# VH-VL binders against TSET complex member tstD (tstD): the designs that were tried, part 23

Target 1, 154 residues: TSET complex member tstD (tstD), of Dictyostelium discoideum (Social amoeba) (c0hlf1)
Amino acid sequence: MINSLLITNNNGNIVFSKYYSNINDEKQSEYEKLLYQFTKDEWVNSKNEKHLVTEFSGYITVFTNVGDLMLFLCGSEEMDELALSDVFFPIIESLKDICKKKGVTEQNFIEQIPKFILYLDEIIQRGHLDQVQLESIQNYSSLKHDQPIKKDNV
Short names: E, the ipSAE of ESMFold2; O, the ipSAE of OpenDDE; V2, 0.75 times the mean of E and O plus 0.25 times the DockQ between their complexes.

## First folded at step 12 (VH-VL; framework fv_oberotatug)

Design b4 (at its last look DockQ between E and O 0.09; V2 from the best seeds 0.00; counts 0 for: pae O 7.1 > 2, placed apart)
Fold by OpenDDE, look of step 12:
Structure b4 (fold): chain C 154 residues (1-154), chain A 122 residues (1-122), chain B 107 residues (1-107)
Amino acid sequence: as target 1 above (154 residues)
Amino acid sequence: EVQLVESGGGLVKPGGSLRLSCAASGFTFSYAWMSWVRQAPGKGLEWVGRIRSKTDGGTTDYAAPVQGRFTISRDDSKNTLYLQMNSLKTEDTAVYYCTTGYYSRWYYFDYWGQGTLVTVSS
Amino acid sequence: DVQMTQSPSSLSASVGDRVTITCRASQSISNYLSWYQQRPGKAPNLLIYYASSLQSGVPSRFSGSGSGTDFTLTISTLQPEDFATYYCQQSYSTPRTFGQGTKVEIK
């Protein structure tokens, strides 16, 4: 089961987070702070979208850098690195897609968070991987949530 | 602190027009989807319409009962949401609320104003 | 349009009681269901979003569950300030639609 997705800027400040477990805000805050401290020395090695893996607080955590953002995906002990990576890929592709015109920056991402949430809801449902193909994610998002996906007009 | 303050309500005759305003503060207004919801006296809540953020196209949607008569617009430079109501009917009598749709970190923020009363009566 | 049906329309309860309100959608809305509380003479406040996510600042005695067509709002231990009308709202498709409301009254 997927436990959480965390997105930070280059300074480690939380830009976006999604938890799929029922933990209270205090525990979430503590987890985020500790995860930041635990992984910050490895951030330089996460460039070029390389997937880095660590075990933190009993969870397998895959993290990487995309543009100006750091992404952290945490799963239960039942999930291995490959399983988490399979989830990570559609998330990264979605992030790139929603920011493709302006690039993946903190500012651009913040502006597209509502769309990202729609995409993420298609990718992960109840802590499990669902949609993995970007086209499917786009289509389902546009059909279900009264928020059309904008496409470039040729 | 997030604040939404509606204004412009009042008494109007059927067929008349009225323009409501919603002054927003305490959040990045330009990133927020804004909506109008109304409530007839002693009745339930009814979704009126929504306007998306400019970054998300700035498009609008309306409920069928108000389609073609009401127009939602926004001025991001003034952090203000508008509801232009034309061809008003008695059934449009309600308290009108402006609401947010705003995402930050892991929270979805949904705030409501205190509402402004619109009474359509002959 | 998606029709939202709440049950019951009203209920009487005492402080300390466990209260359960249900909402049914005419079609699957996934988890795009929110619960609002409206106290007398006040504007609605969001309690739960995405079926089970607690809005910031909302007491933990409130919880939401369900997916698809059937949803439940639970107040584990009713407090004096909880006597109000509650509404569910779907955000799955336009237009967004509300349930008829459930009035929680003092027994």
Scores: ipSAE 0.018, ipTM 0.609, lowest interface PAE 7.1, mean pLDDT 87
Fold by ESMFold2, look of step 12:
Order: structure tokens, then sequence, then C-alpha cells
Structure b4 (fold): chain C 154 residues (1-154), chain A 122 residues (1-122), chain B 107 residues (1-107)
């Protein structure tokens, strides 16, 4: 399952955060600080829309830059990199879609956060990322919710 | 333009109750976390509590002095934040501000109302 | 709870002075620190977020610095409209807590 999405600027300051697991503020703040410290030197070596992977605090996190933002998607220990990428790429495309006129910058993204939340909620709620398409994301309120495939935990 | 307008303040005796309202406009209220901050006359700022957006669980957190006496709620269909204050004490006398940050988990408060005065006096 | 201690409680200064206000946290709060200005009879206004980021529309004479437990707000050249009370606030943990305030008054 997806534990969190973080979007930061180039100084590691949080621009957007969404936590899907129940975690208190202090633990969130500790995670955000440590994640930035662990990954900050990879920023220069990232290519746009190419992602890197790390394991931090028992979670696998995929991350990349888009424009002047850095995105981090954290999954549970049961999520591998491929499963995370299937969620991560639609999120990246949604971000690019909402910022398309002015490019992906901190200022432009902040103005679009309400729309981004709608796209993000559709991506996460569908559960079957091979069914997610950009056009269906744009019509989130009218989409028929597909039944998620049950995963076996062993 | 973001606007927050508090109402419902007034004079109340100790042990009494009041409900404050905050009418919000100019942003997507249902996605925002909302907070109450108070300021006793001539004193500093004190965080009272917050309520998360429904999509983030709709949960509340309170400062210790008000825990169990105050209840924060929201009505997203009316873009309105509420503070129900019960068992009021004289130390609850303050201007109460409705405040919010932008949508990313409220690391700071961009927008403040002008406040509504609550006076708790015998 | 994280206690925030501001110093000084008040200060007297003249237009043109450099003013420095400090804020200490009782534990590390990384850079999760904001500064607010409150002019008499007004609601607070955000000046600085993430310790050093200047809020839009705030004059560049305001700056913030620090990380961990020790933070400063600096007004490089005090102007008449800067006579106000200043508050720091941590956003590292719940409950959110403010410093007690620093009143900047005309000398």
Amino acid sequence: as target 1 above (154 residues)
Amino acid sequence: EVQLVESGGGLVKPGGSLRLSCAASGFTFSYAWMSWVRQAPGKGLEWVGRIRSKTDGGTTDYAAPVQGRFTISRDDSKNTLYLQMNSLKTEDTAVYYCTTGYYSRWYYFDYWGQGTLVTVSS
Amino acid sequence: DVQMTQSPSSLSASVGDRVTITCRASQSISNYLSWYQQRPGKAPNLLIYYASSLQSGVPSRFSGSGSGTDFTLTISTLQPEDFATYYCQQSYSTPRTFGQGTKVEIK
C-alpha cells in the first residue's frame, strides 16, 4: 500500500504532503527531515522523470525531480519498486498536466494543489494502476470505481 | 481572495458554553486543515487545536488546556469551521482566530481571520 | 510539548536600526519554524516560514535564520511600520506552540 507522497522544493522544504498511514506530526517531521538528508545529494544526478529508489525506515521510496520539485512516493515493505512505479508515473503525469501552461515550478504547483488532490485521490482509490489513464483522472467525480484486486499477504 | 470571518463571540459566565463559527471563502475549504488560535488580552498567541480535512481523516487535535472541553468540527457543505466551547473558565477569555495554511499539512498559517472576542466573567 | 522561548521580551529601537530577535526551542525542530508579525489591533501576519523563507509580499529587510533549536529574525533597517509584536512558532510537533512574543517599540 502507499504510505505517503511528499513534494519538496530544491531546499527540501515541503510543498505538499499526503500521509495515508496513521502517523503523528512529530514522526512525520522526523521522516521528512531524514528523507531529505539521505537523498539530497542525489538531486543533481536525477534526470527529469527518471526515478531512483531507496529504503528508509523500513519503507521503499521512489523519488525523482519534475521541474524544480522533488517527488517522493513511499510504499509499505510489501510494495516493490515496480508496484510503486505503477503509481508514481501517473502521479508525475498528473502533476505535469495541471502545470502544463507555465511548467512545473513551486509557485505554479501551489496554485494547482486543489486539482492535484483530486487527481491523486483517483489514482490511489482505483488500486489497479494499469487502468488509470490521464483522461479518466481529469473526470474523477464521474468515473466508475473499479473493484481493487485483493493482494495476498504471506 | 481567501477570507476567514469569525463570529459567535460574546460574554459568558464561568461554566457556560459558546459556539464560534468561521465562514471561509476563496479556497477549496474541504481540502484544507483548519485551526483555532487564541490570544488573551495583552498576552501572546496560543494554539487551541485543529481539524484535518475529511480526505486526511477528519481528525482533531487539541492543546492540553482545552482538551475535553472544546470540540472543533467542520461543515464542508457550508464552508464553515466551528468551535464548541463548554465548561468555560475565566482563563478562556481571549480573541479567537480562525486560521489555515495552504493544503500541504499546515506547517505555517498563511491566512487569519480578524478574530472574535470571548469574555468569560462572573 | 515543545516550548518556544523568545528573547528579548521587548526592545526599544529607532528607525534605521538593525533588530535581532531570538527564539529557542526545547528540542530540535529542524527548520519547522515560522515568524509572525502582529501590529497593534490587527491579526498576525506570516513573515517567514521554514526558518528562512520569506513570505510573498514581505519586505526583504526581514530575514530568518537557524535550524535545530536556535533561530533568529532580523530586521536589517527598521521602518516605522515595523513597530509590532513578533512571534515564533514551531510546526514540528503537536501541539503547535508559539513563543511568548517580542514587542518592538519606538525608542
Scores: ipSAE 0.687, ipTM 0.849, lowest interface PAE 1.7, mean pLDDT 84
ESMFold2 (binder alone), look of step 12: mean pLDDT 91; pTM 0.938

Design b5 (from q23 with heavy chain D56Y, light chain S28D; at its last look DockQ between E and O 0.40; V2 from the best seeds 0.00; counts 0 for: pae O 2.2 > 2)
Fold by ESMFold2, look of step 12:
Structure b5 (fold): chain C 154 residues (1-154), chain A 123 residues (1-123), chain B 107 residues (1-107)
Amino acid sequence: as target 1 above (154 residues)
Amino acid sequence: EVQLVESGGGLVKPGGSLRLSCAASGFTFSYAWMSWVRQAPGKGLEWVGRIRSKTYGGTTDYAAPVQGRFTISRDDSKNTLYLQMNSLKTEDTAVYYCTTGRYYSRWYYFDYWGQGTLVTVSS
Amino acid sequence: DVQMTQSPSSLSASVGDRVTITCRASQDISNYLSWYQQRPGKAPNLLIYYASSLQSGVPSRFSGSGSGTDFTLTISTLQPEDFATYYCQQSYSTPRTFGQGTKVEIK
């Protein structure tokens, strides 16, 4: 299952967040702090939208750069990075689609957040996650994203 | 751009009730989280509570002093935020502002404020 | 709850002065700190978000710095329109909390 989607600017400041788990604001803020700390030195490696991974507390997060934004999708401890990446691709394509005319920038994305929420809900709420998990096993050999990165805790 | 306009303030006796409204425009209200902040005369700012968008369950949180007495609600068809205030006390006397932080799932800062509406609770 | 303590509570300054206002959080709040200006009789308006990001339309004489527990708002060259009350606010946890305010008065 999906725990959260975060979108930040290149300074690590939150532009959009959606948590699917029922954690309080302080736990969300702690995760956001750790995510920035553990990933910021790897952001250059997400050039050309290569998917990178990190892990802490048993949760896998895939992340990449799209235009001026950084995207982070966190799965539950039961999701592998392949399944998580398969959900991530449609989310990235939705972001590009809603920003198409003016490019993927912080300002343009903010104006398009209502439309983005609609696309995101279709990908996740209508059971798309269950279908993506099954398809990930069949498509393992055709992956194009970077290999997982395992980091020590700070 | 974004506009927030509060109304419904006035003079009320202790124990009374008032309902405040906040008319919103310039953004898709149904996807926004909304909050109330108040300021007693000559005092600082105090967060009152928030309501999440329907996408996030439409649930509310309140500051301790108003818990159980105040209710935040929204009508997305009218782009309106409400604050129902019951069992009012003299310490509830304040200017009440509605605020929003855009469409973020968690409200990180208050970049839009209404002009405020004054509530006076006095005998 | 995260307590926010501003210093000083008030100050007197002249046009052209450099003004520094500090805000201390009772726990690490990362950069989840914003600054607001409130002119007399007006609603607050946002100056700085995420500790150091300048809100659109805010003059460049305003700047913010800090992370963790200690934060600073600086007005590099005070102007007549800057005589107001300034508030910090944390967005790390609920309830959201504000500092008590710093009133900047003309000397």
Scores: ipSAE 0.685, ipTM 0.848, lowest interface PAE 1.3, mean pLDDT 84
Fold by OpenDDE, look of step 12:
Structure b5 (fold): chain C 154 residues (1-154), chain A 123 residues (1-123), chain B 107 residues (1-107)
Amino acid sequence: as target 1 above (154 residues)
Amino acid sequence: EVQLVESGGGLVKPGGSLRLSCAASGFTFSYAWMSWVRQAPGKGLEWVGRIRSKTYGGTTDYAAPVQGRFTISRDDSKNTLYLQMNSLKTEDTAVYYCTTGRYYSRWYYFDYWGQGTLVTVSS
Amino acid sequence: DVQMTQSPSSLSASVGDRVTITCRASQDISNYLSWYQQRPGKAPNLLIYYASSLQSGVPSRFSGSGSGTDFTLTISTLQPEDFATYYCQQSYSTPRTFGQGTKVEIK
């Protein structure tokens, strides 16, 4: 089961997080803090979108950089690196797709977070991988939500 | 432009009820976490509670002083946040602000604030 | 709950002055700290997030520093529009909590 998806900027600050388990804010913050410290030396120097793998707090964690962002995907011990990579791929593709016009930057991503949430909901349902293909993600997202995605102004 | 406009404030007697509304625009409301923050006259800011987006379960959290008396809800079809206040006390007198965070998540670093609406609880 | 303590509660300053406000958390909150400015009769405005990140549209004379339990807001050169009350807020845990505020008054 997928535990969480975290997206940070280049400084390690959380830009987006999704937890699929029942966890309170304090525990989330603590987890994020510790994960940042634990992986800092590895992701700070990672700029080639290489998938890095580690075990942290009982979870297998796959993380990589995409543009100005770092992505962390955490799964239970039942999930191996390959299984997490299968989930990670459509997430990365979705991120690239929603930021296609301007590139994957913190600012651009923030503007597209509502759309990202829609895509993510198609990719992961109740902690399990559902949709994998970007076209399917796009189609299902469009069908389920009739409301236009508004751009958030800063 | 992000806009939050509170309404529904007024004078109410202790033990009374009041419902505040917050009309949101300029962002995808249905995916935003929303919060209420209040400020008693001449005092500091106090977090009242929050409501998560539907994709995050739409669950709510409340500050201890209002727990069991206040209810936060939302109508995504109307882009409106609500604060139902029951069993009002004099200490609930405050300007109530509607707020949201840009990240559509649990933290509110990129906060937007409404102009606030005054609630006065007095006999 | 995490308690936030600001110092000073109030200060008097003149235009052009350097102003420093501190905020202390009762526990380690990492960098989950924001600063707000509230002018009289207005809603608060976000100045700093993640302890040191400047909010878009905020003048560069504002800066934030610190991590863990001790944080600082600095106004390098106080302007007339900066006379206001400032609040720190932690977003580490629920409930969210604010400092008691620091009122910056004209000398």
Scores: ipSAE 0.366, ipTM 0.822, lowest interface PAE 2.2, mean pLDDT 89
ESMFold2 (binder alone), look of step 12: mean pLDDT 91; pTM 0.934

Design b6 (from q23 with heavy chain W107P; at its last fold request DockQ between E and O 0.50; V2 from the best seeds 0.78)
Fold by ESMFold2, look of step 13:
Structure b6 (fold): chain C 154 residues (1-154), chain A 123 residues (1-123), chain B 107 residues (1-107)
Amino acid sequence: as target 1 above (154 residues)
Amino acid sequence: EVQLVESGGGLVKPGGSLRLSCAASGFTFSYAWMSWVRQAPGKGLEWVGRIRSKTDGGTTDYAAPVQGRFTISRDDSKNTLYLQMNSLKTEDTAVYYCTTGRYYSRPYYFDYWGQGTLVTVSS
Amino acid sequence: DVQMTQSPSSLSASVGDRVTITCRASQSISNYLSWYQQRPGKAPNLLIYYASSLQSGVPSRFSGSGSGTDFTLTISTLQPEDFATYYCQQSYSTPRTFGQGTKVEIK
């Protein structure tokens, strides 16, 4: 489960944010500034080909540069880095795709945020459906031990 | 070009009701968070409340003086923001502005403002 | 609630003067502060966001500084169109709150 996506400029100022968890504005603002404070020294090591990971405020966050922007994806307590990376990579590719005409810059991204939201919602929904499907398979397997199979041959 | 146009202001007696509208164009209204800000004559600006986009939950927040009396709603098919004002008091007399920002996220600042519509509450 | 206090409440100045307006928050708001200009009878216009970022189309004579609780708006060379009321506003928490305003008048 994804808690939040943050996109900042090179000064650490928020360009786009989406919170899936239920926390108020003051807690969101506190998190945004703590995240900047604790990651800013690592930004020089975030070159287009690699993401970094940290545990922050009890959650795992992956982050990297894309063009002039810094992206942060925060997962729930149960989500590991590999699962986060599986969501993060498509998000990065979506950002590159919507900005392809003029490159990934703060100004170009701002003009494309509505299209980005469409891509983001698709990516998040696809991941959610996969998790629900896995739980359904597990529940079905548990029921087989005590449930007779109905025979519909007549 | 972003445009916000408020309407529905007028004179109303204390205890009355009034509904304001804000017609929006030039941006993807359905993804935007929308806010109301008011200004009593000769006074400063006061935040009234906001409504999230539906994809961010569609919920509202209000300033304490209007909590329980005012309701913010939206009709995304008409690109229109509403402010329903009930149990109006003389201290609700103000110019009401709708406002938003270009980032489609919770409000960090307000880039775009309408011209405002005047609500006068008096006997 | 975060209370925002502007100083001065009003000032008189001449064209060409350097003007500074201060804004103090009752608690730290990091750099989540914006400045607005409102001319008589007009809606507010955004000048500065994130304490020091200049909004597109705003003249470079406007600048902002500060972080935490203390913030400053500076107009380096006052022009005739700059006689207006100026408001700061915090976006760190809900409710959003504005300073009481600073009216800049012709001397």
Scores: ipSAE 0.836, ipTM 0.923, lowest interface PAE 0.6, mean pLDDT 87
Fold by OpenDDE, fold request of step 15:
Structure b6 (fold): chain C 154 residues (1-154), chain A 123 residues (1-123), chain B 107 residues (1-107)
Amino acid sequence: as target 1 above (154 residues)
Amino acid sequence: EVQLVESGGGLVKPGGSLRLSCAASGFTFSYAWMSWVRQAPGKGLEWVGRIRSKTDGGTTDYAAPVQGRFTISRDDSKNTLYLQMNSLKTEDTAVYYCTTGRYYSRPYYFDYWGQGTLVTVSS
Amino acid sequence: DVQMTQSPSSLSASVGDRVTITCRASQSISNYLSWYQQRPGKAPNLLIYYASSLQSGVPSRFSGSGSGTDFTLTISTLQPEDFATYYCQQSYSTPRTFGQGTKVEIK
């Protein structure tokens, strides 16, 4: 099963996180920052959506760069690189699809996160791969009131 | 525009109960993790608890001082967050804020706040 | 729980002054640190997140630095509207915890 999906900006700060296991925040935070430290020097090699693989904390993690975002998909011990890639592909395609008008940037992604969550929920259910066909996922319309969370600061 | 509006505050006696509401708009509420933060008069900020989105399990976490007495819930169909407060104590007197983050994930920071609602627990 | 300790608890400053507020965590929280400004009778406003990222709409005179256990909020040139109480907050672990606050008063 899938353990987590993390999306960060180029500074390694979390823009989106999805955990499918019941780990506490501290463990999540530790994992997130250690993952950054462990992989940051390899990010340059993940350009052009190249999938890089590492074994981190006993689990296989596949990561890649899309636009100005880094994506990390972590699987359980029984999942190998190929299995993770099968899950990673529709996720990446979904990200690209929701950002197709403005491009894959942190700003644009944030505005499309509700739609991304919708797509992601179709791809991964209870930590397992469910839907892989983008066309099927694309048939879902945007959620009602899916405006980006934006507040004018005083 | 994102808007969070708390309501339900008021005066209650020790041992009493009160339910606060937070009406949310301007974002996809059902996907957002929501939190309560309180502030006693003239004091600092104190995290009360949070509730995850349904897609993230809908589970809740609470600060130790309110554990077992307070319950956070949500009605996504109404875009409303709730805080049920039972067995209220004088030290629960505070302005209660509804808050959330921008990423529809674990709140790594709170960038959206309501204006708060005052709860006064006094004999 | 992670304890957050701010210093000073209060300070007096004049318009144009450089103001520095410190926040210390009882354990390493990486960069999971946010700064908030709160004016009297108002809700907190996020200034800085992830220790050094400036929130949209916040003036550039505000800046944050630090990682691990020691963090700093700096106001390069204090403005009249900056007289308020400032809080740091860690998001590394649950429960979320805030510093005691630093009240910036007019000298």
Scores: ipSAE 0.912, ipTM 0.952, lowest interface PAE 0.5, mean pLDDT 94
ESMFold2, look of step 12: ipSAE 0.824; ipTM 0.918
ESMFold2 (binder alone), look of step 12: mean pLDDT 91; pTM 0.934
OpenDDE, look of step 12: ipSAE 0.857; ipTM 0.929
ESMFold2 (binder alone), look of step 13: mean pLDDT 91; pTM 0.938
OpenDDE, look of step 13: ipSAE 0.885; ipTM 0.941
ESMFold2, fold request of step 15: ipSAE 0.815, 0.831, 0.830; ipTM 0.914, 0.920, 0.921
ESMFold2 (binder alone), fold request of step 15: mean pLDDT 91, 91, 91; pTM 0.933, 0.936, 0.934
OpenDDE, fold request of step 15: ipSAE 0.891, 0.908; ipTM 0.940, 0.953

## First folded at step 13 (VH-VL; framework fv_oberotatug)

Design c1 (from b6 with heavy chain G101A; at its last look DockQ between E and O 0.66; V2 from the best seeds 0.81)
Fold by ESMFold2, look of step 13:
Structure c1 (fold): chain C 154 residues (1-154), chain A 123 residues (1-123), chain B 107 residues (1-107)
Amino acid sequence: as target 1 above (154 residues)
Amino acid sequence: EVQLVESGGGLVKPGGSLRLSCAASGFTFSYAWMSWVRQAPGKGLEWVGRIRSKTDGGTTDYAAPVQGRFTISRDDSKNTLYLQMNSLKTEDTAVYYCTTARYYSRPYYFDYWGQGTLVTVSS
Amino acid sequence: DVQMTQSPSSLSASVGDRVTITCRASQSISNYLSWYQQRPGKAPNLLIYYASSLQSGVPSRFSGSGSGTDFTLTISTLQPEDFATYYCQQSYSTPRTFGQGTKVEIK
């Protein structure tokens, strides 16, 4: 299972967060602070799109930067790096796809968050065992591009 | 452009009830976390509570003074946030604001505010 | 709950003055602090988020600093439209809490 996805800007400030575990705001804030402190020096020295991994309180977190953003995907205690990568790379490709006209920047991503949520929900819903249908997600997004979510397509 | 418009305020006696509405536009309301903040006349700002987006579970949190008396709800088909206020007390007298944040996550700050609606609880 | 204490509660200043307002949290809140301006009869407006980031459209004379428990809002050169009440607010935990406010008045 996926515990959380965090997307931060260059200063480590949260731009988007989604928690799939049911922990309170204070626990989330503690995790966010600690994750930034643990990874900030690696972020300064990292190269774009290099896949990095760390272990945090027994959970594996994979992270990378894409353009101006840093992405963090935290798995549950039963997920290993390979299982996380099967979810992480479609998420990265979705981010690139929604931002491609203007590039991956904090401002452009904020404008595209509703579309990103559509991609993310599809990936996570289908991420339970074998997520290989990125083209299916792209087709869904194209049909729903800049349109509100309908009840029968949530 | 994001717009938040509160309505439903008025004069009510202690023990009474009111329902406030907040009409939202200019963003994907169903993905947003929504909050209520109030301000007693001549006083400071006080957080009342919030409701998560449906995709994040749709649950609510409340400040202690209103827990059990106020209920936050949402109707995503109408882009409308509600605050049901029951068992009103004189200390609930305030301007009530609805608020949200542009990034569709738990609020780390509030960058959009409505104009507010006044609730007066008096004998 | 995290208590937010602002100082001073009010101040008088002239156009052109440098104004500083402080906010102290009862526990560390990292940089999860925002500042709001409220003009009389109006809704609050966000000025600063994450302690030091300026909201779009906010003049550069506003700046924020601090982390942990101690935070400062600075107006480098006070303008007539800056006479208002200012609030800090923490977003580290639930419930969200505001400082008591600082009223900036014309002397």
Scores: ipSAE 0.822, ipTM 0.916, lowest interface PAE 0.7, mean pLDDT 86
Fold by OpenDDE, look of step 13:
Structure c1 (fold): chain C 154 residues (1-154), chain A 123 residues (1-123), chain B 107 residues (1-107)
Amino acid sequence: as target 1 above (154 residues)
Amino acid sequence: EVQLVESGGGLVKPGGSLRLSCAASGFTFSYAWMSWVRQAPGKGLEWVGRIRSKTDGGTTDYAAPVQGRFTISRDDSKNTLYLQMNSLKTEDTAVYYCTTARYYSRPYYFDYWGQGTLVTVSS
Amino acid sequence: DVQMTQSPSSLSASVGDRVTITCRASQSISNYLSWYQQRPGKAPNLLIYYASSLQSGVPSRFSGSGSGTDFTLTISTLQPEDFATYYCQQSYSTPRTFGQGTKVEIK
């Protein structure tokens, strides 16, 4: 089961967080703090969209750098690196897609968070992988909310 | 432009009830976690409670002083946040602010505030 | 609950002065600390978030520092519009809690 998705800026500050488990704010904050401290020295190695994997606090975490953002996907012990990567890939593709016009930056991402939430909801359902294809994610997102997803001109 | 407009404040007797509203615009309200913060006259800021987005469970949290008396709810179809206040006490007298953060998730800070609505509880 | 204590409760300063306000948390809150400015009769405005990040549109004379339990808001050169009440706020745990405020008055 997926436990959380965290997106931070280059300073390690949370730009977006999604938790799929029922933990209180203090535990979330502590986890976020520990995650930052545990991974900060490895961020340089995560450049060029290289996926890194670590384990701490009973969770397996896959993380990578996209633009000026860091993405962390955390799963339970029953998930391996491959399983997490299967979920992580469509999330990264979604992030790139929603930011394709202006690039993946903190500022641009924040403006597109509502769309990101829509995509994320199609990718992860109740902590489990659902949709993996970007086109399917886009189509279902548009249908469920009766909101046209602006497609960029090819 | 993000806008939060509180309404519903007024004079009420102790033990009475009042419902405040916060009309939101300029952002996707349904994805935002919303909070209430109050300020007694001449005093500091006090967190009242919050409500999560529907996608994040729609659950609420309250400060101890209002627990069991106040209820936060939302109507996403109307882009409106509510604060139902029951069993009001004189110490509940305050300006009540609606607030949120633009990143639509857990509020690590509050960058958007309404102008507030005054609630006066007096005999 | 995490208690936030500001110091001082009030201070008098002149235009051009360097002003420093401190905030202490009853326990470590990492950098989950924000600073707000409130002018009389107005809603609070966010100045600093995550202890040291300057909110967009806020003048560079405002700065924040600290982590763990001790935090500082600094106004390098006080301007007339800076006379207001300032609050720190932690977002580490629920309930959210504010400092009692620091009123910056004209000397």
Scores: ipSAE 0.888, ipTM 0.944, lowest interface PAE 0.5, mean pLDDT 93
ESMFold2 (binder alone), look of step 13: mean pLDDT 91; pTM 0.931

